VH-VL binders against Putative 6-carboxy-5,6,7,8-tetrahydropterin synthase (queD). Designs and how they scored, part 8

Target 1, 157 residues: Putative 6-carboxy-5,6,7,8-tetrahydropterin synthase (queD), of Pyrococcus abyssi (q9uxz4)
Amino acid sequence: MKRVVSIKRRIYWTKEFDSSHFLELEYESKCRRLHGHTYRVEVEIEGEPNEHGMIFDFNHLSELIKTLDHKVIVSEKWVRYEEGYVLIEKNDKLLKLPRSEVVVIDKPNVTAEYIAEWISERILENAGENVREIRVRVWEDPRSYAEITLTLKPQGS

## First folded at step 10 (VH-VL; framework fv_roledumab)

Design L21W (from f7 with light chain K50W)
Fold by ESMFold2-Fast, scan of step 10:
Structure L21W (fold): chain C 157 residues (1-157), chain A 120 residues (1-120), chain B 107 residues (1-107)
Amino acid sequence: as target 1 above (157 residues)
Amino acid sequence: QVQLVESGGGVVQPGRSLRLSCTASGFTFSSYRMHWVRQAPAKGLEWVATISYDGSNKQYADSVKGRFTFSRDNSQDTLYLQLNSLRPEDTAVYYCAKVYYSGEWYFDYWGQGTMVTVSS
Amino acid sequence: AIRMTQSPSSFSASTGDRVTITCRASQGISSYVAWYQQKSGKAPKFLIYWASTLQSGVPSRFSGSGSGTDFTLTINSLQSEDFATYYCQQYYSYPLTFGQGTRVEIT
């Protein structure tokens, strides 16, 4: 009788980024004001090594988070575009910012939950058939985070 | 792996209609702004239309405005482009294309295209 | 609409050549330019965005430069798979517009 071992592989990556946002809320809250956070993103990816011996290339994660860094993050539902600018109208605000300083996410609000979901979706598009799970946590401060988990099925099942 | 597959092209007479479809896979379709871009035979690329992630915002090139209608079904990961009142100058390969995020309107992935021929 | 004009429209080149394609916008567009490669019978392939930022997976022999109105795509040492038509695109303002294309042919 021989021992049979099952191997589960997971990689972990983390990075901070500094960005601003505000929330659309029906009640009064300081979160409706334009304000900043030092966000922390944690990414865990489970899978098998590909032809290069990698589950996922960390360079894709670095490039993605660089896109968010030093930006104002806003919902696509709040914006209209002018030449070189984004016009943001929500919560009694009317802001005109250079497009290069804004990240427009395709979500109804800019919560840690939706930021985590947006990040997970961009990671997914770079995932190969060898990836089985993507987990993203977005911390708005050292005490709290939102988490999204994507479970990936083999193609054809 | 991101894939976009167009279908629905064909040969039609001027004034008739055609419906193009584009089926998406390998990304969360419901969270991306999408576009249609066309290319006439032996000519360059021409932007046609865009639709927001939830279908609430649409923009069209002046040459097709009022004749083409863009829509999406997020439950089926499918885009539709309804082509009405077709003209010979609409003859082209039609591509669906995605953007990386709404604020940046360059196309990181394209479908293989579907040919629309409007005979005169 | 912002007009994008490429030059030359076509030229012949050999493997190993350094190839330069220019693209001019009819007004200032900062660095909102993308470049695409299209092979005969195929869909366009994304190469460059923000005038000079190379897409992951695109060979380093490709590079972009420029800002404002004048932009350049350079292929440093042409390979056999690089014979194609190249397009610039502005994404500064709607409607989105492309250059007319530059065909790179084997001599």
Scores: ipSAE 0.696, ipTM 0.877, lowest interface PAE 1.5, mean pLDDT 90

Design L21Y (from f7 with light chain K50Y)
Fold by ESMFold2-Fast, scan of step 10:
Structure L21Y (fold): chain C 157 residues (1-157), chain A 120 residues (1-120), chain B 107 residues (1-107)
Amino acid sequence: as target 1 above (157 residues)
Amino acid sequence: QVQLVESGGGVVQPGRSLRLSCTASGFTFSSYRMHWVRQAPAKGLEWVATISYDGSNKQYADSVKGRFTFSRDNSQDTLYLQLNSLRPEDTAVYYCAKVYYSGEWYFDYWGQGTMVTVSS
Amino acid sequence: AIRMTQSPSSFSASTGDRVTITCRASQGISSYVAWYQQKSGKAPKFLIYYASTLQSGVPSRFSGSGSGTDFTLTINSLQSEDFATYYCQQYYSYPLTFGQGTRVEIT
């Protein structure tokens, strides 16, 4: 009888970013108005150390969240591009903003759920074969968050 | 690991059709805008077409508009480029390419390419 | 469409050389330029975006600079694996356009 010891490793990273959005909703809600949030993103990644002794490079997370900071986040379905500008048309709004001030996400709406999903997907593409799980939480306020968990399987089982 | 693999190229006569495919792995294919870029023998790169993550928005280079049709099957992680009314000047290696996100149109990953030869 | 013109079209260089490739846009495109490396028989490899931001994993000997209409890719100390064709690409507006390429050859 031998004891088998296995190690489970998980890293945690968090950062706030300030951005604005609006929601496409078929019912009356103040969330349809352009408004801002101080979002908080939390990332947990489970895996094994790579050749550099890291599960995941936190610089990738910092760069990703920096792209969201001080922006207007909009759905790809609402936009048309002009030279140097993004034209946003949805609900009762028509906005023309410099391209550098807008983040277009490939989602049908700009909810905390879809923002968390978008973030998780960009993290996934930078994950090595040593990563087993990616968990992303996006807080829109201090009381509530949306969470996405991606479970990764090694190629060839 | 992000990978894109093209197939469907071949040798055809002018006026004929081909359908190119690109299979994706290592990322959430259904959440990314995708592109096709081609390169004629001994020439540079030429953008061909783009398709939004859900397939609802497509744009084509003027040289192929009306002849080429871009589509995607998100359930199969596959892109399709239907090439109709092919001309000798369409001879090229065709690459599928991914963008980092919809607002930034530089290509972080490319497939290996598939050769289309149109000869008469 | 925005025309991207590279210079030179080709040149020969030796390992250890400092190599400079230029790219000129026919109109102002801010910093919306990316650079790619392509080796014979291979797909292009992404190097730089937003004129000067180096992609993770790309050696620090590569650097980009420029804004508006004139852009430069520099390789500070050319290595044997750097002999390739380099392309600039504007992503300021559709249609997307590439420079004609600059071939860096060993003598």
Scores: ipSAE 0.719, ipTM 0.883, lowest interface PAE 1.4, mean pLDDT 90

Design L24R (from f7 with light chain T53R)
Fold by ESMFold2-Fast, scan of step 10:
Structure L24R (fold): chain C 157 residues (1-157), chain A 120 residues (1-120), chain B 107 residues (1-107)
Amino acid sequence: as target 1 above (157 residues)
Amino acid sequence: QVQLVESGGGVVQPGRSLRLSCTASGFTFSSYRMHWVRQAPAKGLEWVATISYDGSNKQYADSVKGRFTFSRDNSQDTLYLQLNSLRPEDTAVYYCAKVYYSGEWYFDYWGQGTMVTVSS
Amino acid sequence: AIRMTQSPSSFSASTGDRVTITCRASQGISSYVAWYQQKSGKAPKFLIYKASRLQSGVPSRFSGSGSGTDFTLTINSLQSEDFATYYCQQYYSYPLTFGQGTRVEIT
């Protein structure tokens, strides 16, 4: 007889960033060339409010995405480090760029899938026990995105 | 939430071997470059070695090169440091440490450390 | 290897004092410096990265500054829980190197 109200809380955050990449592919593709995108990141986090009434602090998301903005994003597998520089060797390319202009991700390739995964992992390590799910979408263009979902504790009774 | 727990330390005689382990939780272990840092009694911190997220790239401090081997098992979220041909000067607390990501080599999280004592 | 030299090696201060610890690199390292706090018997705790960026959760009385070769960690109003050894670390180039540490004694 008694109505039981169950509350599911989710926050949404989005931001664009402009960055360059290239893909390691065994077949020929224009995606092997160094090129840029205006990426869009969408983040959804489900959980309960913490002491400050927040599920997650949006400022952390803003700072995280700023680290990717106006950079060349490359795979850790392609790089060597020299004083102040990153040396990138892959797909018939040899690039030497100041470290401040490069983001090295610990992934085998720089796809929207791996960028989304990399972002989700940085969000995870800043998530409190109040967080239940993290969902990250990375759009390379207006028509397509990759999505990663991390489930921290299943909602189940 | 991020935790690193070292184990495997002990007291050994010079020339012997030990295998240190570090178990990780609270982050996606398989996506991070990891490090070992040591600290001799009453001394400062000394970087020992690093291993890439997939184990394909490793670097060692000159003082341990050829004697220590760094490895990881991403399926078990575990790091290993094999210490061979141990010397008295290897006596130290050994910490495993996480970096923020490969491009930023500062240590945002440290384990509690495990003590290695090399004595006669 | 890049040498990181800290000064002073040790000093005593009273609660409420402004404390500065200096770290000098043997060559230019831009802003690739981190600072750590280590209390007796404990693992180091991360405080600051990129010379001046304070880690979330670290009290605002801590601040860092500098670029190139000279870096400073400042504790604006020293508290009793700040009794510890502080280390700078360069991450400009491998091998990674630390300063020798500065011990802050409050009593």
Scores: ipSAE 0.704, ipTM 0.871, lowest interface PAE 1.5, mean pLDDT 89

Design L24Y (from f7 with light chain T53Y)
Fold by ESMFold2-Fast, scan of step 10:
Structure L24Y (fold): chain C 157 residues (1-157), chain A 120 residues (1-120), chain B 107 residues (1-107)
Amino acid sequence: as target 1 above (157 residues)
Amino acid sequence: QVQLVESGGGVVQPGRSLRLSCTASGFTFSSYRMHWVRQAPAKGLEWVATISYDGSNKQYADSVKGRFTFSRDNSQDTLYLQLNSLRPEDTAVYYCAKVYYSGEWYFDYWGQGTMVTVSS
Amino acid sequence: AIRMTQSPSSFSASTGDRVTITCRASQGISSYVAWYQQKSGKAPKFLIYKASYLQSGVPSRFSGSGSGTDFTLTINSLQSEDFATYYCQQYYSYPLTFGQGTRVEIT
């Protein structure tokens, strides 16, 4: 009977981090070499305010990205562990680095797409029932990014 | 939101077998390394086994190696622990547990556990 | 395997007390220690990782410290919900190992 206004809410967060990686590729490419990027991650979350008036806590996003900063990011498929160290064996490389300097992602490769997916998955496990969508973009340079979108449904929707 | 639910425990005689299951929800199960940890009555925690996100890498505690088999079905978000040749010292509550990612082997989420009793 | 030894094994405390639990590793493990709280009949609950980092949502009265072989969990002002058994865990190398536990009982 009364006029109802529908509100759609979305928050945006971004942060840079500096890390290195290399890619497993079936062809020759400079991307197979160990190299660094100043990555930029963008997060958009759509939802309703929770008990505290927040869709999602930005501090959690900051802590998550700190995990990736100043690290060598590698695929779980390339590594084995020794006391205090990660041994990375892939094709022409054999590296032994302190565990504190490495982030091992549970993905088959360390592309911007898989980094974005890994980030989205950690955000998802901290998302409340008030969250409807999580969108993550990972830029390797100013011109290119990969994007992952997770759509969340409430029970019975 | 993150939940792990174990089942399959029970009372069995020495030498018998049990299959434990753990169903996961609230996270992307197929992208996480998982573990089993057990706790004997009135005792502390003991790590049992781990399995990589894709099931290609597994490790077991020496006390269970050769008797227990860890597996996963990523299409069903389910872990399995096959317990063979059970001994009285295997009596414990069995927990499945999640890690943050493969490089950090601390357990951020635990299931409620399922009780395995091995006695005559 | 790396042996983790906790002290004390148990003690009685009252609300408002400052509680300190020590965990010693049989060899150097850098800062690769996690702490868990377990209440009777319940699964363990994650508190701390990397010796000193609090899990989101864990009250600030909990703190961890140490590196190498000696680690400490401190509860600054014990609350009624803190009566539990606490476990340290090393994750420096496989096999993963836990301390034997420290039981904090109400006085």
Scores: ipSAE 0.690, ipTM 0.870, lowest interface PAE 1.5, mean pLDDT 89

Design L27R (from f7 with light chain S56R)
Fold by ESMFold2-Fast, scan of step 10:
Structure L27R (fold): chain C 157 residues (1-157), chain A 120 residues (1-120), chain B 107 residues (1-107)
Amino acid sequence: as target 1 above (157 residues)
Amino acid sequence: QVQLVESGGGVVQPGRSLRLSCTASGFTFSSYRMHWVRQAPAKGLEWVATISYDGSNKQYADSVKGRFTFSRDNSQDTLYLQLNSLRPEDTAVYYCAKVYYSGEWYFDYWGQGTMVTVSS
Amino acid sequence: AIRMTQSPSSFSASTGDRVTITCRASQGISSYVAWYQQKSGKAPKFLIYKASTLQRGVPSRFSGSGSGTDFTLTINSLQSEDFATYYCQQYYSYPLTFGQGTRVEIT
């Protein structure tokens, strides 16, 4: 009797970070106000072990999320740069903050959806050809999250 | 793997034009601010221009402002740099370069470069 | 524009040496400096950002330090693949500016 087993491998990583944001919405909402969240990010990566026996390095995920922690997260569309500062202008808001306190994301808004997408894209650029799928969930509170899944195909398929 | 490939360089006479292209792969091109940096033969690096992820915001070095035009086609993962009214001092290898994100203007990946020579 | 001045302009060294390159900004730039390595005929390679943070995959023999106006790149125990030209770059303010480069040559 010969048995051949197919193995599917997935790693899981999670971390919280505290940051503030506001949303640009065409309707009235408390979410348009500058406010904070204790976000939770969950990352699942499916793939094969590399030459070091790892699918992906958890230290990179930790470093990436530290970039978002204790920052004001804003859309690139709302900002102008002055020496050492970011000027944030959108509708009724005018903020001038040191660059070290702001994360500017290349997205049209700062929703959990776009934060998850931004995180997934930074993970992607550090993923090897051994990675098959990247899934990122961003929770704004204990009851709700947004999820992005990137499905990666081997070159030549 | 992240890869940037420039093309379109060549030898031209002063006053002529060239269009440079940079094709990107291995990352979500439409979500990154991009830059052009040049290097004259045996000289150092000089920043040329930047374009936002959606193409709505552009900045140029004073030395090229009004002569060079930066654009992007996110559907083709391609950057373009139109070089007009070329001068001998524009002779350089032109690199396209990626930033990690818009708020941090250091270049984590560079293309191999394309050579522009402006001479009679 | 913020002027970035490197010293020395060139450096003769042997494998195993500790080499130090300095970069001085014409005004305070906090820690907004990056370092690049460029080998002959190749594109620059990213090494360090925020004055002292190593890019993943860069050997630990490289280190950066400094804040304000004075910054240093150190290569502890130089290897044969480290002979190259090194550039600092400020990203505190547009226009972005680079140092003139420091060439590390084999003795």
Scores: ipSAE 0.701, ipTM 0.874, lowest interface PAE 1.5, mean pLDDT 90

Design L33F (from f7 with light chain Y91F)
Fold by ESMFold2-Fast, scan of step 10:
Structure L33F (fold): chain C 157 residues (1-157), chain A 120 residues (1-120), chain B 107 residues (1-107)
Amino acid sequence: as target 1 above (157 residues)
Amino acid sequence: QVQLVESGGGVVQPGRSLRLSCTASGFTFSSYRMHWVRQAPAKGLEWVATISYDGSNKQYADSVKGRFTFSRDNSQDTLYLQLNSLRPEDTAVYYCAKVYYSGEWYFDYWGQGTMVTVSS
Amino acid sequence: AIRMTQSPSSFSASTGDRVTITCRASQGISSYVAWYQQKSGKAPKFLIYKASTLQSGVPSRFSGSGSGTDFTLTINSLQSEDFATYYCQQFYSYPLTFGQGTRVEIT
């Protein structure tokens, strides 16, 4: 008889990226100004090994975070598109940037919470039936992070 | 697994209306911009319309502007395309399609399509 | 609107052939082009985005190249499952537009 009732397996991956943003806030804050962060993303994925012995392919995570690096991250709510450009208009700002330098996220604001959620959603669509949980943390500085956890039901039972 | 399933197609006479639906699963539907693309029999692909993740922004091809209305119900993971004042040239298989995100409008996943035939 | 023109519109090929499909944009679109494969009676299948990046799971015999106005899809050593119609699509500007398609037929 085995003594172990269950086993949970989890992988961990982390990477830094440098990007700019601003927040839409109903009150005065320096965070409403265009500014930059050296973000850190931590990803934890719980699941069972697939036929190749992997829970998830780290190369996918690396490519995903590469799309955010050295970009201005903006909300889809603030933009309109012109040929080759993104026009960003919100409150006191009007910016026209080459499309290659902007990441438009389908979120109402560009908080660490929404960035973490956006990342988790792109990870989810590439997760196999062997994945049980996806956890994403986004640090804007060394002291603070936002965390999103997606709990997935496996097929069967 | 990402899946998109269209329904609501059929055969109608010119001037009539149809409502197409597309049910999504396997991704966080409420966080993605979605599109409709159509294909007339033995012809190529034609983009029809797009709707933002929250439904607040919509764009239509000139050929359908004023006749078609795109909407979504994020609580049911469903897209709707209301086809009004149908014309013979609207005859096509209608696909719903997902993009990776609003900044990259290539279609990584497509539904199987639903046939709309406008005849006589 | 940006017009996407494919050439040829159709051609016949045999298994083992190297086939090349060209797509031309009416204006510069950088690398914002995607390629799709469509088999008779089926929905389109995504192959390539940003001119040259293969989707995971697409066989390595497929490759894309080009920038600006001229783009190419190449299939090295055509297989039986590759007989299909191929479409390019620009995603540089709305309205989104597709090429008219190139049908690859068995000889």
Scores: ipSAE 0.719, ipTM 0.878, lowest interface PAE 1.4, mean pLDDT 89

Design L33H (from f7 with light chain Y91H)
Fold by ESMFold2-Fast, scan of step 10:
Structure L33H (fold): chain C 157 residues (1-157), chain A 120 residues (1-120), chain B 107 residues (1-107)
Amino acid sequence: as target 1 above (157 residues)
Amino acid sequence: QVQLVESGGGVVQPGRSLRLSCTASGFTFSSYRMHWVRQAPAKGLEWVATISYDGSNKQYADSVKGRFTFSRDNSQDTLYLQLNSLRPEDTAVYYCAKVYYSGEWYFDYWGQGTMVTVSS
Amino acid sequence: AIRMTQSPSSFSASTGDRVTITCRASQGISSYVAWYQQKSGKAPKFLIYKASTLQSGVPSRFSGSGSGTDFTLTINSLQSEDFATYYCQQHYSYPLTFGQGTRVEIT
């Protein structure tokens, strides 16, 4: 008696953050220099409402992006930890910064691709069984972004 | 769903060696820095060593430097801790532990532990 | 290395009590302290990080506070499942260090 309809639910969230980085490259490039970006992160999450009527809590996204804001983002491969400081040595640089000013990511380089991947993995850690897809875009400037999509399946064939 | 299972402990005499392993499941193992933490009988927790997600960055407690070697095999989701030149004071339950987020060093999941006893 | 000292080492408490455990660092560590609960024969369980941030799923009766060198873990109304040993850990600097533990016992 009632029509059967298929419902697909997706939420969208975006926020800017200001951070600096440098890239490890085998060739000469200004991207190897320490420099800053006003990044923009866009998050899309597809899923079903949980017991609270939410696919995902936007507060978790806000808190996650705060950890990146006003920091120097570096690869774990480049760092040593010394008495409250992060010592960063790669390319022609040696930097010693208070640990509160540094975000160390578990990636081989600090590209938009790896930042997007790192963010997607942190979001996944807070995702419930009701989440089916997580898509993250990281813009380094108004003209360019990298995108990562995680597709989640219920356990079982 | 996150599980860490240690093995390889046992009873050995001073100066001998043991190889501990820790098998991980329920998370993307290759994306996490991992640690070993030990606890002597009726004593507190003592950090032992850490290894970065790709194995390129390792740090050790001064008490074990030069004797213990930490490694990982991301294809098998397994950690290894080689214990050489064991001393009575190395007697402890050894736990492998996962960090909460990359770049932070506090532990959201621990294994059940494996007992290492060094006695004459 | 940063030395973490807990007080008291042990004490007896009853269900319903408000329990306070303190942890002192030998030098300033900002707010970089984590707290763990360990029950006999079990691995430690993560409770709090950065002095006051509760891990998801940890009961709200647990709270942390402090900055610099002095830190406190409070259990607002002790439940039967809370009888355990509690450890603080600084996550400010390597080598990582733990307090010696505070054992909360009944009777």
Scores: ipSAE 0.264, ipTM 0.742, lowest interface PAE 4.6, mean pLDDT 87

Design L34F (from f7 with light chain Y92F)
Fold by ESMFold2-Fast, scan of step 10:
Structure L34F (fold): chain C 157 residues (1-157), chain A 120 residues (1-120), chain B 107 residues (1-107)
Amino acid sequence: as target 1 above (157 residues)
Amino acid sequence: QVQLVESGGGVVQPGRSLRLSCTASGFTFSSYRMHWVRQAPAKGLEWVATISYDGSNKQYADSVKGRFTFSRDNSQDTLYLQLNSLRPEDTAVYYCAKVYYSGEWYFDYWGQGTMVTVSS
Amino acid sequence: AIRMTQSPSSFSASTGDRVTITCRASQGISSYVAWYQQKSGKAPKFLIYKASTLQSGVPSRFSGSGSGTDFTLTINSLQSEDFATYYCQQYFSYPLTFGQGTRVEIT
């Protein structure tokens, strides 16, 4: 038969996590204060099934988000490490927290956009050559989110 | 697939210099803290240096401080380690290594290594 | 600098054996210990972090335990591919330090 069929396959995964942050801003804002959110992460991955019939293993997503849960999320730019502790100094804050209670992201700020980007990057390092696109959405609350899309070329990984 | 490939090793006389490179693929290189670790022949592992994701923060082992310089080019996904004033005790295989993020200092991926031999 | 001391330095074992490698820190380091396997001529391979958490893809016969100053790596039923040198590493503080290694040799 002469039918032309093009198939796109996409999987979807979502999970909430509770964490706190503060933003570095050059203007006055409540967001400069240490505060918490119940974040929601949505992940969509487009690709082809591998030899096991999977585009991506959801267990990797669960473990990744567990890393962020019940933590204070801070920028690598704001921290110094002491034995067993993270010393956080930015704006008018000086905090010393056990290292187990902090996740340090390699980003200049702790916005939903940078959190989504950080998550997408950790997903990427576990993605096989069968993955074509990774889309990550991070909701700070029910009304607002940031979205990052990574488009992967067939020869790129 | 995460991959790290070192190059630039060789045989040099004491007091000379070498520049090592490490090219990265399979992850967003510009968003990860990186390290160099070395291993002398028939000996154990020794941490050498670390560099933050943006290159603004560097730390060195006392044995190499002032002689080695760590740098990165995020536009080319490449690390550089400049080895100056080399000594016989610097003879080792040099590995570049990745950490999961700056708060976790264990090495989840290693390169294959490049051999530096300092002898007359 | 935190000194990491492994024992034994080397030993002989047979396939099917349960083997235990010990690592002792010169000061308390909580659970900030990682373990690596290195085969001759190869780069180290990551096995365990946070003293007891297995890296994805590492066989379940490997396990880690300990906290504070004393840590162990156990291989429940040694396989032919497990003959290698094993290293512990503390990541409690800089400078990062490794144990001297434990070589597991075939009997």
Scores: ipSAE 0.729, ipTM 0.877, lowest interface PAE 1.3, mean pLDDT 89

Design L34S (from f7 with light chain Y92S)
Fold by ESMFold2-Fast, scan of step 10:
Structure L34S (fold): chain C 157 residues (1-157), chain A 120 residues (1-120), chain B 107 residues (1-107)
Amino acid sequence: as target 1 above (157 residues)
Amino acid sequence: QVQLVESGGGVVQPGRSLRLSCTASGFTFSSYRMHWVRQAPAKGLEWVATISYDGSNKQYADSVKGRFTFSRDNSQDTLYLQLNSLRPEDTAVYYCAKVYYSGEWYFDYWGQGTMVTVSS
Amino acid sequence: AIRMTQSPSSFSASTGDRVTITCRASQGISSYVAWYQQKSGKAPKFLIYKASTLQSGVPSRFSGSGSGTDFTLTINSLQSEDFATYYCQQYSSYPLTFGQGTRVEIT
């Protein structure tokens, strides 16, 4: 008699990107200063192969992370736009940068938690019905990360 | 997977009001800036309004400013467009539309549209 | 507001043709242009962003080019499903504006 085997499939992808940010904090911290990180993104996706034999196309992940690379990442709450530029006003800062050098995220702050959430949301909209789970980790340094896990139901879009 | 469905259109006389809605699924609605775009019969596309992810920032086309109000209910994944003081020139199919990335205002997904007809 | 002008407004073509649609902005908009396809009675479909970047799933026969004020959408070898109206849109500044559309009709 042959054993019945259940198969669980998961893919893993990782990439570094270099970008700058600052945090809005009610207390004094050097994190309130404009500064940079070499971030690391780790993505794990669980699911079944689609008609092309893929759980998820890694090219979508590469293109997504390229949009964050070598940018100043800022909150939508801090910006206004002027002909080709983004004006960033928050606390004692006033920055005017070419629009091509800025990524504006729809989050109240630019923490690793919100960056991970923003990435997970863009991955989600490219996920087919064959995907069951998306996990995203964003490391600000080698010692610390934030993690978001999205659990998806079949046919549940 | 991403889907937008508009409703609430109809036929009304000039000066009356309508409330359009758009229900979203397949993405994290509460984290996206959303837009309304309209198209008059046999005419091109015209941007109408935008609302930020949390509803705190709204912008309107000059042609509708003061008459239309945009709102959202993130708990229900729903957009609303209140159309007041309607004019014959407001006759159009109204689409809700999603932007691709924050800070980039091109529309990767559109609803099927809902028809608003303003006539006497 | 930034005016977007498309040319031609309409034209007839046959399958296999190479089709070019142009779009001009009334002022410099860098590469902040998107292109959409709309079939009769349907919502617009997203094709291209940043003037030349093709959306995933859009056939490679579509391409975009241009920067500043002059932009072009090209369909390299027209297929039967490509007969539609095409719109350019600038997203350099608010208010967002579209071209008036170019209708590609079968001959």
Scores: ipSAE 0.706, ipTM 0.878, lowest interface PAE 1.5, mean pLDDT 90

